# VH-VL binders against Flagellar basal-body rod protein FlgF (flgF): the designs that were tried, part 2

Target 1, 245 residues: Flagellar basal-body rod protein FlgF (flgF), of Caulobacter vibrioides (q06171)
Amino acid sequence: MDNALYVGLSRQMTLRRELDIVANNIANANTTGFKVEDLMVRTEQAKPAKTLDGSSPVKFVMDTGVARNFTQGPMTKTGGDYDLAINGMGFFKVQANGGERYTRDGRFTTNPEGILVTQAGAPVLDDGGGQITIDPRLGPVTVGKDGIVSQGAIRVGRIGLVRPDDLSTFAKDGDNLYRNTTNTAPQPVTDAQIHQGMLEASNVQPVIEITKLIEIQRAYESVAKMMDNTAELSRSAVERLGKIN

## First folded at step 1 (VH-VL)

Design E06 (framework fv_lerdelimumab)
Fold by ESMFold2-Fast, scan of step 1:
Structure E06 (fold): chain C 245 residues (1-245), chain A 121 residues (1-121), chain B 109 residues (1-109)
Amino acid sequence: as target 1 above (245 residues)
Amino acid sequence: EVQLVESGGGVVQPGRSLRLSCAASGFTFSDYGMHWVRQAPGKGLEWVAVISYDGSNKYYADSVKGRFTISRDNSKNTLYLQMDSLRAEDTAVYYCAKGIDYGGNPWFDPWGQGTLVTVSS
Amino acid sequence: SSELTQDPAVSVALGQTVRITCQGDSLRIYYASWYQQKPGQAPVLVIYGKDNRPSGIPDRFSGSSSGNTASLTITGAQAEDEADYYCSSRDSSGNHPWVFGGGTKLTVL
């Protein structure tokens, strides 16, 4: 009837994954553009496999996904010409990992060829999917709220912002990047603005994550105690059934 | 224990000024953005103002813009709301709430007990 | 500017399930948070993010979101759940960076 030990083992695996996600959130609390993650647990009960003796335990199959909160993080003024933040829901486009990738991390710079790149060296793409080249001879760069990149009177390019119809289709692909998991291209957005000289901070709230960490640890201890009590009850039952003294 | 305690409410004449205070304890005050939210008698919640963790960024509801000033003193763990040119429609219970600075996820926890401001002749 | 729309009142029989909804275009982008307020008391956070409950909030409270709609579900409503419920979200494009719904008064029959 009660399968407390089996349930306890399954819960420990879930708590370990929750711990990993919370620890990762805490580790990235100061990472520009980082989006806080939470565990999305889907549990399904597989039909118990028939055994030769006619008995089988309840089997839980746990499919674990990560839910990402894309809520905008607070903005920090840096004064850097290539530091860009997005106000509203949109993503920068970059050429990385063999294709088009998306990011909220606006810590950009130029490479020796004058191309606008991420910290990892991936080119930032304009609204047409091309690279943006900055010419240091033309003076300081100005980025307008609409994404137009200018040097004095000269239009250098336009940083286009995009958004998928469903944010859940964006999967993490390293280097603060997201990959589109569908065949539908993200669409240009008109309800978001770019702010030069600012960076979007992580939307992690450290105290909330630390509170979750403490709760996870306490839950893990509770499950461990339940499993230990179950083992002790089993030990006592064996002693009561088999012991003569 | 994490706690917010508002003070400074009272009865004030239209056109006058009043300053509210919110004393914070039980958490690192300087790490969080702080909000003021008000509720007129028998009405719903209305967001009023926010201040970033370091005081560098401030935002206001249009209904109070130009009349109210939010500020903080991190050395005293205290949040303030200076209310100038008060109107009858500013009559409300004013709550202090912990959140994050502008752009963060929209949840408030904890809330203070509230302080009543009545603007009447 | 975005707005969040809630029905002003809803009733549920003791022990039954009730769903309170919040609608607004900002919910396509940002998650809603939910607050319970009893007469004479400050609001209490009951749901934040996608479907997270603060410590001390009973598991009968759950949240969900789809498109421009967020919902608070109370499974097996109790007498003490009688209160006003408010949703809140970030205003993605308006003059107000934060917005609250008009509130829903829950009556437990």
Scores: ipSAE 0.000, ipTM 0.386, lowest interface PAE 20.0, mean pLDDT 79

Design E07 (framework fv_lerdelimumab)
Fold by ESMFold2-Fast, scan of step 1:
Structure E07 (fold): chain C 245 residues (1-245), chain A 121 residues (1-121), chain B 109 residues (1-109)
Amino acid sequence: as target 1 above (245 residues)
Amino acid sequence: EVQLVESGGGVVQPGRSLRLSCAASGFTFSSYGMHWVRQAPGKGLEWVAVISFDGSNKYYADSVKGRFTISRDNSKNTLYLQMDSLRAEDTAVYYCAREEITMIVDYFDYWGQGTLVTVSS
Amino acid sequence: SSELTQDPAVSVALGQTVRITCQGDSLRSYYASWYQQKPGQAPVLVIYGKNNRPSGIPDRFSGSSSGNTASLTITGAQAEDEADYYCNSRDTSGNHLGVFGGGTKLTVL
C-alpha cells in the first residue's frame, strides 16, 4: 500500500530536499571501511529467511545502483547574484527563530541595510557566525566555490557550510529551516562547493512524488540502522579482543 | 511554549458516542502530524490513530477501526477523535501527541495531559 | 499485545547503572524512541534516534541499538528516575509510529 504512506509535513519541496540530503549522506558514507553498497549486501545475508508473516513484506534497497543514485537535487541556472546552490553535503547557517538554523534553500536577497538574508528576512551567517553585509555601491557580488563573497577585489566575507554528525538531530523549523535538537554543534564542511546563480531544484509531482519520497525515507532509515548495527558489532568485537589480551 | 490540552472525556454507557478534542498552541499546528494514544487503567500505552498535517491521510489501530474517526481543524488548531459504538475495553486515559519528523527518524516530542474516558460495563 | 517486548520490571540501586531493553523485528529496520512516565503524568521523551536526548534530559540517559534490540541506559540512577519506561517504533509496514513496548517499571532502591 505504497500510496497510503503517512505524511506529516506541509511542504513537498522541503521533504524532497530532506530526503535528497539523507540520500547524499548515505551514498557518501564510509563506516568501518565499508561503503553503503557493501553494508546493504552484508546485512541482507545476515538476516534469516522470513521470520515474519508474509502478509506485510518488507522491501529492501538491494540494488547497489540505487545507493549511487542517492544524490542532491538537480541544480537549475537562474543567473541571480544571490541564488546559491550547494554541491555536496552541507547546510547554510542562518539566524532565525531565536537561534542558529540551517537550510539548503539558497534563494537569498539583501535587506535595506544590505545584509544577506533569506526570503523570510533571516540573516545568512558567515564562517565566524556573523552577518554578511553587501554594499551595492561596491558593484556586483561574486560568490566563489569555497563560499568567499567578494565585490570586485574586496572580500566581504565567507559563507559557512556545516553538516550534522547525525541527521536524526535536524528537525524542521518552518520556512525550509532545520533546527538542531541537541547540544552538539554541526561541523564545518570542507568538501562541498557553492555555485552562484544556481538553485537546487525539486521537480515535485504532487501525490505520487511524496509517496515515493516517504518510501525512500523509510528505506534510508533502514540502511542507516543497518550501518549502525554493523558499527556496533565491530565495536563489540574490538572490545572483547581488548579484554582478553 | 508548546501546549496540547485534551478535553471531552467523561463517563458514558456502552454503545454510545463521545468526541474528544485536543487544543494545540505554541506552534504551527498545520505543519505537524498528530496522534491519539490511550492507556487503560494499570496498563501500558496503546496507539489509537494518526492524521497527517493536512488531514489527507489517516491510520487506525485494528481495535478501533470502523468505530473511531480522527479529524482536525487547522483553522482552530484543534485535533478531534470521534468515538462511536464505545465498549468497556475503550476505558482509558486518551493522550494527544505531536509527531516530530527529522531527516531520518520520527518520534513523539510533546504529549497532552490526557483526558479520562470511562465506559461503564 | 505489542510487537515490542520489554521486561515488566527492573530494579537498580541509587547511583548504579541500569539497562532497559526493548526487542522486536521492526527494530532491525527502525530506531526506537524512549518515553518516561511517572504516576499521574503524561509520557516524556527521553531518547530518540541513534542516541539523542531532547533539551532538558540529563546526560545520564543514553540509548543504543543492535540487531532487533534497543536499550535505554541510565548511568548513576537517581531517585527521580523511578518511573515506567516505554519504547516506541514503527509498525511492520513502516507507515506510522504505531507500536509501543509493554513498558518497564523501574524501581530505584
Scores: ipSAE 0.014, ipTM 0.573, lowest interface PAE 7.4, mean pLDDT 76

Design E08 (framework fv_lerdelimumab)
Fold by ESMFold2-Fast, scan of step 1:
Structure E08 (fold): chain C 245 residues (1-245), chain A 123 residues (1-123), chain B 109 residues (1-109)
Amino acid sequence: as target 1 above (245 residues)
Amino acid sequence: EVQLVESGGGVVQPGRSLRLSCAASGFTFSHYGMHWVRQAPGKGLEWVAVISYDGSNKYYADSVKGRFTISRDNSKNTLYLQMDSLRAEDTAVYYCAKDLEYQLLYGEYFDYWGQGTLVTVSS
Amino acid sequence: SSELTQDPAVSVALGQTVRITCQGDSLRSYYASWYQQKPGQAPVLVIYAKNNRPSGIPDRFSGSSSGNTASLTITGAQAEDEADYYCNSRDSSDNHPVVFGGGTKLTVL
């Protein structure tokens, strides 16, 4: 009886977290480079103490995590000289939050010093880990599919693209940035292309997210009703026992 | 039946301290977050503080940060609010309220409320 | 932290339908809950998580949510429904988890 109520309450908590994730996906359906997230639920049983004899209540530990889908979003043509999109599995490198960070958000600009930066002012890094400086006196910037940044005949630098061996090791670190959670540096990639004048849109599919939202709401209501029935049965039992005594 | 009974309210001078208690019964107290919500005479509800089911997380309204401390004793099924450096604007009926949701760090739905205890801060 | 806005007063004739609204940016991400408070009494939860009723709440109470707006609807208002109604929601800031609306006084004529 207690177990059924506990399971119902745990499911309600999980559904609430899934609701928050889906709501966040919907809110970011138009955010450049945003990657859709899904709830991952894990259930583990607590190990009994080896030295203890006798029974303890069985505990179920539920861990909820977030899985991120790095599937490529659609390309949107902007015509901006500093708008860059990656075709393939790779990430731009930026110097942000006290270290090297990674992003798919190619909405770049130049600062007063001519350095290529993100909208937040973080420098975009070349293949050697240095900054890319654009000289406005040398004319328009062209970015090749291989990441080479040129002004006319002059090579300014090369935008570095990297990829971790395991995408699950990238953790979110604010505004469309990822941090490497391992001691193994991401590796340069040669099988991805950069497209100038384009931005990668969110890979959120709003219709799918709205469908999930409705399903979560229905499941939440179902669990809430089950919990209400279970609690009422428990309260009725307690009340009957109390009246006797 | 779920019951929440507040106590410790009274008249106190500005700058003084007061400790409120909320005795809980009829549910497994250690499984739920608990809130304090206040209501000044003739005014609306104002959320004050929350404490997680295990006491590991605490959050406060900006108006009381640094002056109020929420705590709980799960062995006694009791919630506390320690109020220091009291001001006239802290005058209100203080309610304790139970989170609806099981073992969340904090919730936003309050399924049961106590009857409240009046705190009057006046000189 | 965000603010939730409610009209301070609303009136409805006995047996008619009334809608009480709550507006705020947090409602884009989180559902509202609604509390009924009668003079001299503690608040009572009437709707949570958009449109869920706790045990004992009459089916004439329903909730809805769209964009930044949440609504409490009372279909066929009764005299005992005369009360103050408060909405609340989760704040987007992890350090300020709850925000209340200013309350709406419902008068049943």
Scores: ipSAE 0.000, ipTM 0.392, lowest interface PAE 15.2, mean pLDDT 81

Design E09 (framework fv_lerdelimumab)
Fold by ESMFold2-Fast, scan of step 1:
Structure E09 (fold): chain C 245 residues (1-245), chain A 126 residues (1-126), chain B 109 residues (1-109)
Amino acid sequence: as target 1 above (245 residues)
Amino acid sequence: EVQLVESGGGVVQPGRSLRLSCAASGFTFSSYGMHWVRQAPGKGLEWVAVISYDGSIKYYADSVKGRFTISRDNSKNTLYLQMDSLRAEDTAVYYCAKVPDYYDSSGYYSGAFDIWGQGTLVTVSS
Amino acid sequence: SSELTQDPAVSVALGQTVRITCQGDSLRSYYASWYQQKPGQAPVLVIYGENNRPSGIPDRFSGSSSGNTASLTITGAQAEDEADYYCNSRDSSGNHLVVFGGGTKLTVL
């Protein structure tokens, strides 16, 4: 494989990953609490050959990752007693996938035991790491801006909000859940508010993602054409050698 | 060579309209989304609007939404910006800008603009 | 919408290294691009996708990013590098799809 074909193949792989990420963003444009993602690419320059006449070094992709934009999405009023949105930088805590997980998806409900849970049935945790149990006999739930959950005069619990020192330490663990990749626990936050009867929409801007999709597809086609041209030149060389034989 | 050439700028009174044009050459215009970016005298750059390659998707900055209309004619390789209800704060040099060709990049679309026109000055004054 | 913050001015001695910074929440998710603008001229893209140079841009220009901060570094500044420098990035909040920094005026002493 010569350098042009190698670079083309590496670029095609990067563009394919980027295409998948953009397609996923578009698919989740209407998913509550979804945070838009982008490909983070690390490249390095290839070592130039030791020659009499210098050669331009070739850059190639060494590593890729995913960057997530945690910017707050628009808030919509639903009127649901268990629909919660966070105004500010913070995350709900839930017990899922064998441990503590974090989310901005506030579409909650109660299970038959009265426990506040996510749509997938994972318990929502209070500021002490325990579950929040709603008693249907005590009437409707009120959630204050500070996260205090009450039914009439009775305090049921307080929804805990946390954030990590570095948002890049949160990794996806299923749809709309994040796991902490470090040994440092996220810290409680007091500068964020909870709004009952509201949901945070996706922060995906479809026009940006669709424009990017078109650009990526065009780039992918350009790289493919480059690779096809290189392959034709290689086939021509093989055919010339065959004729000599 | 790849070029973008803006035209249509001038002096206009508040509340009136003006239409800017951007003539593209040296690349397949119909394959690229296009942007308008402006710069007030002595100030920084401000993004104005975007249009998709086929003209079906358009988006605007809050400061111009409802007053400006972006459009394109791919048969003429021309981008347009229709500016209605002009205000003094719309006074700026207006640039049309092209997104880069990803074949030579190692990243993703970040809002970069690789080719800019020379700009056309719009002065809104009475 | 997120804003990008730049210091309004910076100075560097001829042949020395200068770092121009850009800060904003959008940079946690999107790479910054950098533009050089000289008086009376259109902006020129000098860095895109964190640390890629367009054809014709000298290798003394480089980019980096960490967290919510992006930096443009000019190693061995030349007199012709004296200009205004703007960063920009995508923005996913509100109706600002693309945001620019306020610009940094570089003076080469």
Scores: ipSAE 0.000, ipTM 0.404, lowest interface PAE 14.3, mean pLDDT 79

Design E11 (framework fv_lerdelimumab)
Fold by ESMFold2-Fast, scan of step 1:
Structure E11 (fold): chain C 245 residues (1-245), chain A 121 residues (1-121), chain B 109 residues (1-109)
Amino acid sequence: as target 1 above (245 residues)
Amino acid sequence: EVQLVESGGGVVQPGRSLRLSCAASGFTFSSYGMHWVRQAPGKGLEWVAVIWYDGSNKYYADSVKGRFTISRDNSKNTLYLQMDSLRAEDTAVYYCARGLYSGYDSPFDYWGQGTLVTVSS
Amino acid sequence: SSELTQDPAVSVALGQTVRITCQGDSLRNYYASWYQQKPGQAPVLVIYGKNNRPSGIPDRFSGSSSGNTASLTITGAQAEDEADYYCNSRDSSGNHYWVFGGGTKLTVL
């Protein structure tokens, strides 16, 4: 295998990964609270080999991880009592998947017991880590900008907003949930507010993502074609050398 | 079974307009990019236009750009081609075709039966 | 813009092998797809990508690609293979356009 085939294989693997990420972004363009993802790549020059037949420096792309863009998505007014949007950098806390999880998806509802839950039925946690129970006999729910949940004059609880010191430590744990990958708990935030009757839309820009999808597909085909051409040239060289032997 | 059925073809005078429709069935229409391809009588195939899965992006062959408009209604599983300022050179069988890959423009895997458009006085 | 060039006609004897070629600069970067069209019928995709065959297409159809040239090979041609064959590729300009070859009329003798 020569350097061109090696570089081609590396680029195909990276392009396939990029294709998956972009396709996932497009699939979630209308998902409340979804955050667009990008592939993080590094291009490094190969170190010269300490051999009699030394290698020349080459450039190649390595798949080194995925970055998530937490930029605020557009806010849409729904008028739903349990539809909540965060203005600023913060996350709702929920009890899901065997532990505390975090989300920007504020499409909440109540279960038969009156507990505030996500669409998947996971309880939304208050600032103390407990559940929030709504009593239907007390009338409509009001959620203040500070997260205080009340029914008339009665304070039911407070939805706490948290954030990690480093957003890159949040790993995806389901479609709209993040798990903390460190042993340091996310900290309460004071610079973010909750808006009742609103939902945060995805920050995906579909036109941009579809354009990326087309570019990636074209690049993948181009790389595959280049590899075919290189393999044919190598095959021809081997045949010519074989005649000499 | 994937099916595409074109309609709306006919005889029209130069300079006039005509609208073609393509009814899709047997697959999730809203997941695929769609194309229009034409063939003049006794001639080869010519790509005309493409529209992406959600209707957000549209591209046209230079020969029809500014005169034809591609559109779709995903709630009705229907693709359209609005043809304005028709010329004799637009006389052709117009085929509706599905893109090979979901979501965006791509090569074509399924074709309709075609509808004939004749531009003459 | 990219142009794809095909010979207008080729002939093959029943049971023999025929190769239809398509040439153009876009083929350096993109694989060709091949379409079979019989008189009065819609085109049918027979080969796409390097050498992929849709369900229902006989294994006597194969594709190959080298440099700026793509080829459709029919090994052991049958009477029902008599048709027009069109190559198609993406335009090298990168503007989401497709271009067809002029078509090759295959006669099976």
Scores: ipSAE 0.000, ipTM 0.428, lowest interface PAE 15.3, mean pLDDT 82

